# Ledger of designs, part 9: VH-VL binders against 2-C-methyl-D-erythritol 4-phosphate cytidylyltransferase (ispD)

Target 1, 229 residues: 2-C-methyl-D-erythritol 4-phosphate cytidylyltransferase (ispD), of Wigglesworthia glossinidia brevipalpis (q8d223)
Amino acid sequence: MINHPEIIVIFPAAGIGKRMGYKYPKQYIKIKNKTILEHSISLFIDKIYVKKILIAINKKDYWFNKLSILKNKKINIVIGGKSRTESVISALKFVSKVDWVLVHDAVRPCLHKNDLNKLLKVINISPFGAILAAPIYDTVKKSYGNFISHTIKRNKLWRALTPQLFNLKILINCLKIITSKGEIITDESSALEKCGYKLNLVHGRSDNIKITYPEDLNFANFFINNIKE

## First folded at step 1 (VH-VL)

Design n05 (framework fv_inotuzumab)
Fold by ESMFold2-Fast, scan of step 1:
Parts: C-alpha cells; structure tokens; sequence
Structure n05 (fold): chain C 229 residues (1-229), chain A 124 residues (1-124), chain B 112 residues (1-112)
C-alpha cells in the first residue's frame, strides 16, 4: 500500500538536438506521428495525482505552439534558462501547493508505468527523494583523449535515468547552492548529493532510453510498442 | 575591440538569393548569439532571426521561414544570412547584432553590438 | 505575436528639453525569472542602431546619464532629461520576453 500526495512534473525542454542533425529541437522529432515530447507528456497527463505539468522551453522555441496536447489545463509552459539547471529553477518558481516534484527528460518517451509506480512509493520511505537507475553491465573504459587510460570495474555502477523524484524544498535549496558555486551538473540528483543528502536508487528498465543520437529513434520506436498502460 | 563587420551592398534581381556576411572580432565568438534585423525604406526595424554560433542552432521569424538560412563559421568567426526568392519588398538595410550577455550564462534579449549594415536592393 | 506600440510617433523638441517616449505591450513582459526584457535603441539615418537601455532601466556602457528607463508589466518609458544636439534621432523599444522579438514602430524626435 502506498499513499502519496499530488505532485508536479517538470520537463526541462530548452535543449537542442545537435546530435540529431535536424533543423528543429530533438523533442519535436516525430515517432508514430507524435513528437517525442508528446509521448513523454502522455506518460503523466492522465494521472489523477499529477496536479500540473510544467514544460520549460527555450525562449526562442517556435515549435511548442503546434502541439494540441499543450492546450490541456494541466500543462503550463514556462520559459527556461540557458542551461538545464536554469530551466529547472525557472520551472520551480511556478510550483506551489505540493511537497514533491518529478523531473523527467523531455526525450525519454519509453518510461513504463511500473517504474513510475516504484519510484513514487519512495515518498513513504525517504524524506529526500529517489531516482530511477539501471545497473551497468558493459565493460567501462576511462579515456585519456582518444585513448584508453584503463578499465573501470562495473560492479556497483549505475546509469542514472529519469524521472527523478525530489522533496520540493530540498531541491530548491540544493540547486541554489550549486548555482551559487558555479558548479555544472548533468542531472538534478547531483545537486542533492553535493548537499549531503542520500537519495534512493530505484531499479528501472534499461529500455527507458534517452534519445541522444539518430539511431536512438529506431530503438524508441521499438520500445514505445512495449509500454502498456 | 569588439566589433561586427558586414559585407558590402548587393543589387539582386527578383527571384535571386543574397548571402550577407557578418565577421566578429574582439570577443569569444561562440559565447554570444547573433541576430539579424532589417529596415526597409521608410519602415521600422524588423527582427528576422538569430543563430547560436556554438551549435549552429537557428530561430527564424515565421514570415521568413523557408526563405532564410543562417549559418556560422567558427574558424573565421563569421555569421551568414542567406535570403532566397528575393522580392522587391526585401529591399532593406540588413544588420547583424550581438545579443548582450551581462551574465555569461544569461542573455538580456538586447542587442549591444551592431554591424554597420548591408544595403540589399532588389530590382529588375 | 506580442504587439508593441510607441507613443508619440513623432515629436518636436529643443535642446535642453525633457523628452518622454512611451512603449506599451499587448501582454506582460515579465519573464519567468521575474526579469523584464525591454530595451531601447537610438537610430540615426546612415548609422547602425545603438543600444541605450536594457532590461527596462539599465544603461548600456557609455550611455549618458540623461537617458533613463522606467516602467513595469506592459507600460514603459524612456526619458531624456536634457536633450542634446546628438539626441535628435528615431527611438525604438524592443520586447524580448515573448518570441518572436518585436520592435515598436519608432518615435522620431525632431528639432524645433
């Protein structure tokens, strides 16, 4: 049994698909006649416990207004910053009347509902938060320029996924500290770690992929068919 | 010091294309967006679009979408604006302008350094 | 698109006069961060536009103290406290809060 309060979901979507080689941001690339962003939003929009979905877009984003899904009353568009962290901070200024937020990559359309449910159960056991993660099974090499420096032992290594779940007050405080120090982070959980908070790892599926390279579109097309609501 | 220098005046026939250059000097080229603004005779200023020289990402005003292309060459610190299918109403002075970044991570959406302008005349 | 309207379209003034130009937007220009992205430019024939004020009230480097900006939300003002000969020009406001960027139509400040 789990009892969790209403939450707000934040999508930092101010990024650009430079690795995709397309004329428009990667979250607007279509799979099965819907944008990647629409697939990602659809994972949350019908959930009664989701109070609002905040999408932080690039100030110069022209594509978002073409998406009819963004007219849903749960969805609020906010203007993001020049970085992922700034975009999340911008969205957090519009969060009210909830204690918990999820941050989810706009380009992870392959999240399974069972992984989301497992993550949300952490609200009952952690005051700080948790992330979805998958173990690393491949041999990992440390590089030095274009050469192999050495092999990293892969046991106890995890690949961070999203969604990432946070207590709102703690997330805001940690992001302010990280920003004040000029530190760059690649995910929001790093801010809490640097502030000394212990987050739970929730074992998620490896097919919860981030669309980063053109070949990822084929994988996402395949994996979307395996999502059952 | 910091400056933007544009290519010289162009005279084109209707239906042709024009490519205007904007060479930056005196600052880190990839740290600032470059925008293009035009002024037709007797008209006000009109924003056309902008480019992030670091990644080549572009944003265009809707009315120019499909006719305008902006590119950046990091090796020469030069931004280009190409406008195709020229019409007489495209006759204007075209300016490139740098977006002011008072904070290196946050732009002001204001244009602090401007090129001298390039007159493009479209006539038969 | 956000409409930006300047008033007056033109005015006549003498050296030493106080000049006020107004810029009004069809929507609030408050950014999600709480900042307001409205800037003012001076433009003379044959020259490039010159930035005067950014983010409502901040003078650009080298801009004389006689130029000041004020306002909030949808209503903004550029004031020139004592007009100098080099100030006879057309002035433009620009909103950068909402895409696409939109300029006002301009205000021409003419001698006499």
Amino acid sequence: as target 1 above (229 residues)
Amino acid sequence: EVQLVQSGAEVKKPGASVKVSCKASGYTFTSYDIHWVRQAPGQGLEWIGGINPSGGETTYRRKFQGRVTMTADTSTSTVYMELSSLRSEDTAVYYCARELYYDYVWGSDAFDIWGQGTLVTVSS
Amino acid sequence: DVQVTQSPSSLSASVGDRVTITCRSSQSLVYSSGNTYLSWYLHKPGKAPQLLIYEVSNRDSGVPDRFSGSGSGTDFTLTISSLQPEDFATYYCLQGTHFPYTFGQGTKVEIK
Scores: ipSAE 0.000, ipTM 0.427, lowest interface PAE 18.1, mean pLDDT 84

Design n06 (framework fv_inotuzumab)
Fold by ESMFold2-Fast, scan of step 1:
Structure n06 (fold): chain C 229 residues (1-229), chain A 123 residues (1-123), chain B 112 residues (1-112)
Amino acid sequence: as target 1 above (229 residues)
Amino acid sequence: EVQLVQSGAEVKKPGASVKVSCKASGYTFTDYYIHWVRQAPGQGLEWIGGINPSSGSTTYRRKFQGRVTMTADTSTSTVYMELSSLRSEDTAVYYCAREGDILTGYYEYMDVWGQGTLVTVSS
Amino acid sequence: DVQVTQSPSSLSASVGDRVTITCRSSQSLVESEGNTYLSWYLHKPGKAPQLLIYKVSNRDSGVPDRFSGSGSGTDFTLTISSLQPEDFATYYCQQATYWPLTFGQGTKVEIK
């Protein structure tokens, strides 16, 4: 019934949303009667090829136990770390019997199913993995303090999105190397790059937004309707 | 007995800084948020901000942003609130208050309060 | 910011009277899990505020049965069924659903 191996999906969700006016982590803010986290989980929960969904939460998270979706047998809660990397590493300790994992931002509820399908096709053609990405069309400036240093050629620049798809053994090895060196990364693909692996870019939709600022809630509300079309 | 004990009254000149302490006892310090609330003479209660003593994460009301700093010392179970660039309008009684958060549930209310610290800003 | 408005600002009452104080929020206080974080506090000069009611209708430990809270969404009520001498105080409602936390302006209950 599936034409690729089973996968496990990891949500690093241990962060606290500082840019929202709400008193709780931003993944628990509601859009259309569901939390942002529930919208993000719903992208994967009904997929036969998804073996498990691991959610790495903060040790002081008191909201996770209120979500009925978390009673689903596919969902396992893991205590995360102080950083995104430590949270992913914590979740990886519970991964078994799969060769591939997806890492997806808990606050990207606007992923389109066709983008996910394009990314997963990479399993059959890439030994290392791939990320969803969108090209940059705006003129990009490199700064030095409050001044423009120079203009960067935008035709070779991409915004990294999630999900990001990785061979499990390679991801574990690269994250351990990065952690041992004390290096900080902003996405998991950076670990593979620093280890010398070449990842594929998969062109994804620009409306696959990360909810970072309060105004992003309005965009997410609009874009969630487009996903349901 | 669960209690919060605050430092004593302060008199400061305009432009100075004040640092008020709030010492917790009788409970697990890192399991509860601590908020700061003030009452100026003839005015109502005004929320200033709060701190999670476990993480050190803070949230401040916008009008105090840049002037207020909240810190927690887990070794002494003490929260501090420092307010800088003091104005006459900052004359008030300052209270710390505990907000209950526990693993099996959460409580978004202030159940235990400190006795208050009078801060007077005068020339 | 979410505004919280109390009515009345003050009232005069006698011991034994039924007292009602209302609190209205500028938007619904129901949060993502269906909880409503609306609390009531009693404040007397020279003393710290004390919690009376939390989550709309729950009495804090040791709070007398004469105090009750009710309401939903944006409209909330504190009722004192039979006012006692120790109840002459200022009462505040407070919302904790949204940052920043906000208090009502207070209702002073004075002896008639």
Scores: ipSAE 0.000, ipTM 0.427, lowest interface PAE 14.6, mean pLDDT 84

Design n07 (framework fv_inotuzumab)
Fold by ESMFold2-Fast, scan of step 1:
Structure n07 (fold): chain C 229 residues (1-229), chain A 121 residues (1-121), chain B 112 residues (1-112)
Amino acid sequence: as target 1 above (229 residues)
Amino acid sequence: EVQLVQSGAEVKKPGASVKVSCKASGYTFTSYYIHWVRQAPGQGLEWIGGINPDSGSTTYRRKFQGRVTMTADTSTSTVYMELSSLRSEDTAVYYCARWGDEYYDSAFDYWGQGTLVTVSS
Amino acid sequence: DVQVTQSPSSLSASVGDRVTITCRSSQSLLYSEGYTYLSWYLHKPGKAPQLLIYEVSNRFSGVPDRFSGSGSGTDFTLTISSLQPEDFATYYCMQATEFPLTFGQGTKVEIK
């Protein structure tokens, strides 16, 4: 049963994959005969409450048209920007008739449906939004360039994951303000934080990994097998 | 609006000490390191050192160790750099600069206007 | 110390020209996390330096898109696709992979 309104999902996928050492974007690397992007999209495409999926790609991306999944009528391709934030802003220009948007990394194929369900329940309790996050178990050091400044107390520290859930109007307003001030953000929740909004933390699984380096592919292959129970 | 405002020009004799201030505004003072960089006439940029305003922890380039002291006053959001035993080769414009952002920790994003320190007998 | 060397030391150019400046380090600037800590700054006499590019290729907020950075390992390039009047300045690269932080000697871009 649908206990929340329809949403639109945004995938910023304009990165050209310079990390990984490949000559093509990392989201097009295959696991179990499907691209990482296809695995990530598959988490949402069959959900009744997902109205549209917007994928922001690089203007020099020539691989997306080889994926049959991208011809699905729920999926709209948008030309992104030079940064993650610009890509999200480009996608937001095509969002209408929903109050909520979800932003998900194109290279996080290991999201569990129970984590997604927990995140979406926040729509009933928060006017602003929430992010999935996982606790930090390792000792954390504050850097100073490439050196250690000090050890951070990990009992109050969380790794930000995606999806990240936002009230559409608030997200657009915050991104507009941040962009007008020339400020830099590394994820969308940072824009709301800089505007003074309190987002909910939703405890997510630590196996919801982001594929950043070639070695992450082995972990993703293993974890994908556990998504359907 | 991030601003770093430095104290005015100084003229000192060899062997004296100079203390330059850098007042920060428009952000959370204790959340960013402040570094000092100088440029001698006709020369390039040279890193001197930096301070963590939250902890007071400092790091200095080896050639300045024992002559430079950096301090921070959180009540006034001001960082100080004191350089002692001044020599003519210390004549330079001294800049304070904010180190990085929460989202990158690799560059100086905002700079003070500079303070000319002249050392002459 | 990591040595950083710029090339050329100076160049003369006209408005509208494509300008390239090279920065070479004595050792790889790749950090163990996979990031490369090289930044570029513009400096004009009587003004503070200003950040153009951080981590090789990322434009700082407000920096025009005619400025771009590229490179890896020990070889890096700053490109100005179409030089504007306000771009006549000295440009510096800086490495932050290893302390002490070190700057290149500067490249002066002069009007022809």
Scores: ipSAE 0.000, ipTM 0.402, lowest interface PAE 19.4, mean pLDDT 84

Design n08 (framework fv_inotuzumab)
Fold by ESMFold2-Fast, scan of step 1:
Structure n08 (fold): chain C 229 residues (1-229), chain A 124 residues (1-124), chain B 112 residues (1-112)
Amino acid sequence: as target 1 above (229 residues)
Amino acid sequence: EVQLVQSGAEVKKPGASVKVSCKASGYTFTDYYIHWVRQAPGQGLEWIGGINPSGGSTTYRRKFQGRVTMTADTSTSTVYMELSSLRSEDTAVYYCATEYEVTYYGSGYTFDYWGQGTLVTVSS
Amino acid sequence: DVQVTQSPSSLSASVGDRVTITCRSSQSLVHSEGDTYLSWYLHKPGKAPQLLIYKVSNRDSGVPDRFSGSGSGTDFTLTISSLQPEDFATYYCQQGTSYPWTFGQGTKVEIK
C-alpha cells in the first residue's frame, strides 16, 4: 500500500511515424497477446490512487478504438501534437483536481511495482518532483564526428527512465516557458531543470526497458514473464 | 506450420443458406483476424468480410451486410461464414485467409495464409 | 470505395521474359503513417492465392527475388525479371489503405 494523494497518469502516444518494421505505431505491437500499450496501462489501471489515465494519440490514429481496455472509465483519450512535448501539453489541458501527475512512456511495459512505490513516496520529500533513473556503469565517450572527443566520467551519471513524477502547476508553468522560448528538451524533467528546479533521482531497475528496436521485443517478453511470476 | 482447412463443396438452391467452415492450426487462433474472399467463375477476387476470433467482432462489406454472418469457435479453432438468400451470382469458390500480422490497424491489409477454397454452387 | 485497376488484363510471354503488370488506384494509397498498403498475389485455378509482395515493394518470406514491386501514390508495378514455368498464373493487386479492401480485376500471364 502507498499513502499519498491521487494522481493522473499521462501517456504520450501520438507518434505514428516510428515503426519496428510493422504497419502501425510500435505501442500497438503485441507481446503475449496484448499490445505494449495495454501492458503499460495495466501497470496503473487497477490502482485506487490513479484518478485518471490520459492517453495522447495522433489525430489519425485508427488503432486505439480496437482496444477494449480503453473503454475503462479511468481512461480518457486526447488528441496530441507533433512532438512528445506538445502531446504532454495537450493532455495537461484535461488534468483537474490533482496536484501531481506522472508521465510514462507508452513503450515501457516492464516497470516493477516496487519502483513505482519508491517514486511515489518522494511526494512527501520533494515539492517539485522526481524521476526514476538507473546509474551508468559503462565507459561513456563524447564524440566529434567519427572520432572520440573525450571520455565522460560515469560516476554520478544516470539514465533517465519513466515514470517521471511532477507537481502539476510547476510542470505546466515550465513547459509553457520552454515552449515559448522554442527550446528543445529531451524529457519532461528537462523543463523543470531549465526553470531551475531540483528533482530527486529514484534508483530504478535496469530491466525497465524502453522498446525502441525489434530486438527489444524479446527482452520485454522475458522481463514481463519474470514480473508476473 | 500454419494451415487453414475448409469444409467441402456445397450445392444449394436459390433462396437457401450455406455455412462454410475454416479450421485453423499451427498458430494461436485468437491472434489473427480471419477473412473471407470469393471468386466467381471468370471473375476476380472479392473481399466479403472478416472476424476477430478474440471477442468475435466482425466487419462485412456493405454489399453482403444482412446476408452474411461470421462466427468463431475458439474451442475448435474454427471460423464459420454463413451466407443466406443465395442467388445464382453467389456461385463461387470461397476462401478463408489470415491477415499478415497480429495488428489492430492492419486487419485486411494483406492476406498471407489461405484455405484451399470451398466451391459453392447455386442452381435449380 | 477505392477502385484498383490492372493493366493489361492478359499477356502472353515465354520462359525467361521480363513481365510488367501495372495497378492504378482511384485514390492515393498513402496512409497516415506514411506507408502505402498495396499487395500483390499469385493465383492459379484449383489452388489458393499466394502472397508475393506487401507494402508496395516488400517480398513475402520465400518469394523468389525475380519478383519485385514498385510505385507510389496511385501507380504501382509488379515486375518478374525472368519468367519461370511456375509463374504462369493470374496476378492480383490489392489495396489495404481504405476500407473496404479491394482487389484489381486480375492479369492473366499465359504461355506464348
Scores: ipSAE 0.000, ipTM 0.395, lowest interface PAE 19.6, mean pLDDT 82

Design n09 (framework fv_inotuzumab)
Fold by ESMFold2-Fast, scan of step 1:
Structure n09 (fold): chain C 229 residues (1-229), chain A 119 residues (1-119), chain B 112 residues (1-112)
Amino acid sequence: as target 1 above (229 residues)
Amino acid sequence: EVQLVQSGAEVKKPGASVKVSCKASGYTFTEYYIHWVRQAPGQGLEWIGGINPSGGSTTYRRKFQGRVTMTADTSTSTVYMELSSLRSEDTAVYYCARSEDWYYGMDVWGQGTLVTVSS
Amino acid sequence: DVQVTQSPSSLSASVGDRVTITCRSSQSLVYSDEYTYLSWYLHKPGKAPQLLIYKVSNRDSGVPDRFSGSGSGTDFTLTISSLQPEDFATYYCQQGTDFPYTFGQGTKVEIK
C-alpha cells in the first residue's frame, strides 16, 4: 500500500484593479457564464490529491461572496496582503499536514491536465520543486533607456508559467528570509533561487495563457472550449 | 456508529417527482461527499451523481441532468435527491453512500429506498 | 464516458473454490496523482452494497484477506482465494478516475 501525495493549492487573488475596462477585478470577468477564477479553481477542485484550495483575497473584495463555488469544503478564503508575495505568505499560515503546495495564477484558466501531471511527477525526483515554463522563440533585446543595448540569446531562455510546485517547508523558510531582507521577488520560485535551491523546469504548453488584457479573453474562450473537453 | 438512514418507499405516477432523504450520523457531515446510486430490477448499479455537503456543489451523470437535484441541509445532516418527470424505467432501489473524497470508494451506504413508478 | 466491463456475467462455484472476476476499462484508469481509482463491491439481495477493495488492491476495513485485488491500466482482477458461504453474491467493479462514475455490469457468484 502507498500513500497518495496530498497537496494544497494557493491562488493569490488579492489584486483589486479595474484593468481591462471593467469595474471589478479581472478574475471575476466571465467566460462561458463562469468567472475566470471559477475556471481556474475547476482545474483543481475535482482532484483527489488536492486537500484544500486557499484563495487569498483583498480585504476590500466583496465580489467573492457572490460565487457559490467558494462555499465548497475544499475552498478556504484568507485575507491576502498588499502584494502577490504577501498574499501567498498569508495563505501559507493556513497550510498544514501536507509536504507540497502549488501556487497558481487566478487568471490562468487554460492549464492542460497533462502539464499538471508532468509537474506533479517532479515530487518523485526533486526534494525542492519545479515550475511550468515555456521556451522563448522570439528575439530578446536588453534595453538601455529607450535604446537597444544588445540582443540576448534566446537559447535556454524560458517564460515562467504557473502552477509552480514547492516543498512547503522550504518555501516558507525562503519567503521568510526574503521578506526579512525587504527584497522583492517576481514570483515564488525566485525566493527558492535566491536561497540557493535548484528548481526543475517542466516544459508546459504555450496556450496556458495569463489573462491580462481584453484581447486575451478571445484566446481563453477558444482554449477553454477545446482543452477542457 | 457511522450510518446513513434513508426515507421510506415511494409509489409515484409517471410524470411525478420524488424526493428521497439520507440522514447522516456518527461522523462530521461536511467532511464526506454523498453519492446517489440506483439499481433497477434485474439491472446493475448505476451512479446518478454526488454532492459536497459543505458547499452544496453537485456533479450529475449527464442522462439525469435537468431531472435530478441534490441538496444538503447541514443543520439536520441530511442530503436530498429529487428526481422529476418520472418514467417507469426510474423504478429502482435508490442508495445514498458516502466517500471520503470525490474519487474514493463508497464505504458507508444507506439501506436503500424503493421508488416504484407505475400507472 | 469510461466504460467498464466484467467477465464473466455469472459463475457457479463451491465453498472452498478459488474465484476470479475480471474488469476491463475502455481507457486507462491511472489518474493524474498516479493512483488508479478502481473499487470492488459485494452486493446481496435486500442489502446495501459493501465496499471490498479500493485503489485496485487495498482491502477496506474489516474485509477478510481471502479477497484480493490486482491489475493496472485497463485490466483488473478480484480474487477470492477460498470461497465461503457468505460470499455468494453479485460483485461489481467501479471506476472513480473520471466522472461520471461507472460500474461494471456485475458478476453473479452462485452455488453449483
Scores: ipSAE 0.000, ipTM 0.405, lowest interface PAE 19.2, mean pLDDT 83

Design r01 (framework fv_roconkibart)
Fold by ESMFold2-Fast, scan of step 1:
Structure r01 (fold): chain C 229 residues (1-229), chain A 123 residues (1-123), chain B 112 residues (1-112)
Amino acid sequence: as target 1 above (229 residues)
Amino acid sequence: QVQLVQSGAEVKKPGASVKVSCKASGYTFTDYAMNWMRQAPGQGLEWMGWINTDTGNPTYADKFQGRVTFTLDTSISTAYMELSRLRSDDTAVYYCAREYVYDSSGYEYFDYWGQGTLVTVSS
Amino acid sequence: DVVMTQSPLSLPVTLGQPASISCRSSQSLVHSDGNTYLHWYLQKPGQSPQLLIYKVSNRDSGVPDRFSGSGSGTDFTLKISRVEAEDVGVYYCMQGTDWPYTFGQGTKLEIK
């Protein structure tokens, strides 16, 4: 009994994790005896509605073979590209027989089941897609060099999170357009926005953090404990 | 859901004043600036100015300075444009339009427009 | 004032064929914040104008992908890859970089 169709989940994971200062990709750093990647995957692997999980890795990635979870029949490893966009496009070549895809950051291990459920319900109300997002509470300043240009009103500003949910055909078309223009995007919803599609915002938890800097590991360690309760 | 509904057509004599209303619904009124434009019959669009719905501060195009007044009634989410000392060449359809603003400065675009109000100035 | 000049002013097009509208500004539309505030609006017969493209190349929600905007500085183009019957109307470019905001004269698109 589900109120949405089968989906495929894509993890762009071809980045090398330079900002973390480690000698290997950041998604392979361990928290509570499992890699960040394993924690990020864990919410999806046992869901009947998840048809496949595609993980786009760097061609020089020598760590993925050491993870037993990646031997699961739902998981397919694909070789990514030089950018996030190219990695997602590489994964999309292996997507078939679904109308909807989720794109989720390989280094967001703290997603809650209820946020995922809220996002997937958007399939019933939007033909295009939706993203998880959290409001901005801090005063936001726009810079001019090393100085403040002006204050940006935060009451309309949201932090884009993942997962991000898309109609498959629309996502493919928009990514082709972005690639043809040589544009770089930091999330997939930007491609739909640049193509003129209105996506829904789904209010997600602020503890759905992205592991970008070493200090983020302390927060992830704490928040992962709360998910397992 | 977002709607801008303007008041009905007006016929005025030269020298009179006209006040057009624009009632907003489906969003937080004070989060978007309101712009005013006009279009003479068979002619193009002309910008008249805008009003910051949060502060109430108007900005007028030089051509209309001293003849136009933009005001608000935030309790009913309504903006007003009053044009005084009417001339025959003020005959036009007048539009309000919401300006999408990511900050308090403006500089964005008109994502929703009112249906227009025909003002006819004739002797 | 920044003067906006459109060409052509009249654009008869055969259904299914491409159409292109040019917009030229008397001054650069690049704002000091790095953005270019050049927008395109469509006014269908008897209707209010509606947003098509904002900041040169961004399509508004629900606008078909056959519409595209391009350009930089003072020269801008709106293209329709395949004209459909619903596309008839007057197209306006507008600059929002400097006050007063100014519009082009309008381009009337008609099916031959």
Scores: ipSAE 0.000, ipTM 0.379, lowest interface PAE 22.2, mean pLDDT 84

Design r02 (framework fv_roconkibart)
Fold by ESMFold2-Fast, scan of step 1:
Structure r02 (fold): chain C 229 residues (1-229), chain A 122 residues (1-122), chain B 112 residues (1-112)
Amino acid sequence: as target 1 above (229 residues)
Amino acid sequence: QVQLVQSGAEVKKPGASVKVSCKASGYTFTSYAMNWMRQAPGQGLEWMGWINTETGNPTYADKFQGRVTFTLDTSISTAYMELSRLRSDDTAVYYCARDEYDFWSGYYFDYWGQGTLVTVSS
Amino acid sequence: DVVMTQSPLSLPVTLGQPASISCRSSQSLVYSDGNTYLHWYLQKPGQSPQLLIYKVSNRDSGVPDRFSGSGSGTDFTLKISRVEAEDVGVYYCMQGTEWPLTFGQGTKLEIK
């Protein structure tokens, strides 16, 4: 039995990179007859504790409307901004009557149920939130130009993944502060860190990959086939 | 067999709104997208957007975002286009057209409605 | 937006003679399925536009074989081998590859 408070899930999907040769954003590339976006949201659709799924799209996105999954009443489309942060802020304007929000990358289709469940247990431990993360196993080099500057010790270094889980009021306040100072962040947890909040790390699977390059499609196809329902 | 029948001509004052209907027959309404275009007198065709008839979700061209609303009544196979805060330069013939579509193909319009003239004058 | 440019804009033709209309796109119209989504429509006086040719060269049902389309990439042509009185109207090219969907400015075909 899963006893979780109701949450809202946000997918920032306003990037229009169109660089893969197709005339549509990469989240709409299909794997196994479903788009990457549909794979990324499918884990959340049938969860009774998910109140709504908000997808922040670019105002020039004309492709989202072709997705049959959008027929689901849990899914609401909002217009995002020019950056990831602006898109999340736009979606947050439509969040109400929940204390917790998840932010998940639209191009991470390989999330496992067990990782999501481990992350949500943090609601009982932390008043602030947590992120999924994976430890770094490879030797890490700092570069300048084409040369090695030095080796970075990888113990205690983690790759940030999504989903990322936040107390709603704290996330909104931290994003307002970051935005007012004109600071740039690459994930939402950075906003809470800059505001002095301590977030939990939750060890997630390394196959929870982000589709960034065409070669990642082959890995995603393989990993999706191995996900148990 | 396939027909798209639009509502009759409208005359409106600036600042008013107009709602044009497009009733489909002769095919499965939800199997085809519905697109909206307009044509000002003596001018070319301009795409306004489309609505997914399976999901009810509309997509608007940037120029019309915030002024146009596309809706459906699937029980009577009818699509609607409502344009608000009318200006004199909104005077045009408005067309619906069906799009034989899937997500993985490009688009073209095989059947068009007869057009609805909307005149905006003081 | 993809800009569609037609030439000529006015095309007076003697009955029974051939006619040719050019359409140029500001970028390639090849879609991810390998097809080129360039289409031609005819709007007869007082009527709605009707589909003539889809995907560069395919005639819609009922369109006479005197109409043909050709082209690739960014340059496309509509040809009428022998103009008849019923061919009078405005011809539009359209791209269906990239959003928003865009039309050429139209070519008015008139009998001399």
Scores: ipSAE 0.000, ipTM 0.475, lowest interface PAE 14.6, mean pLDDT 86

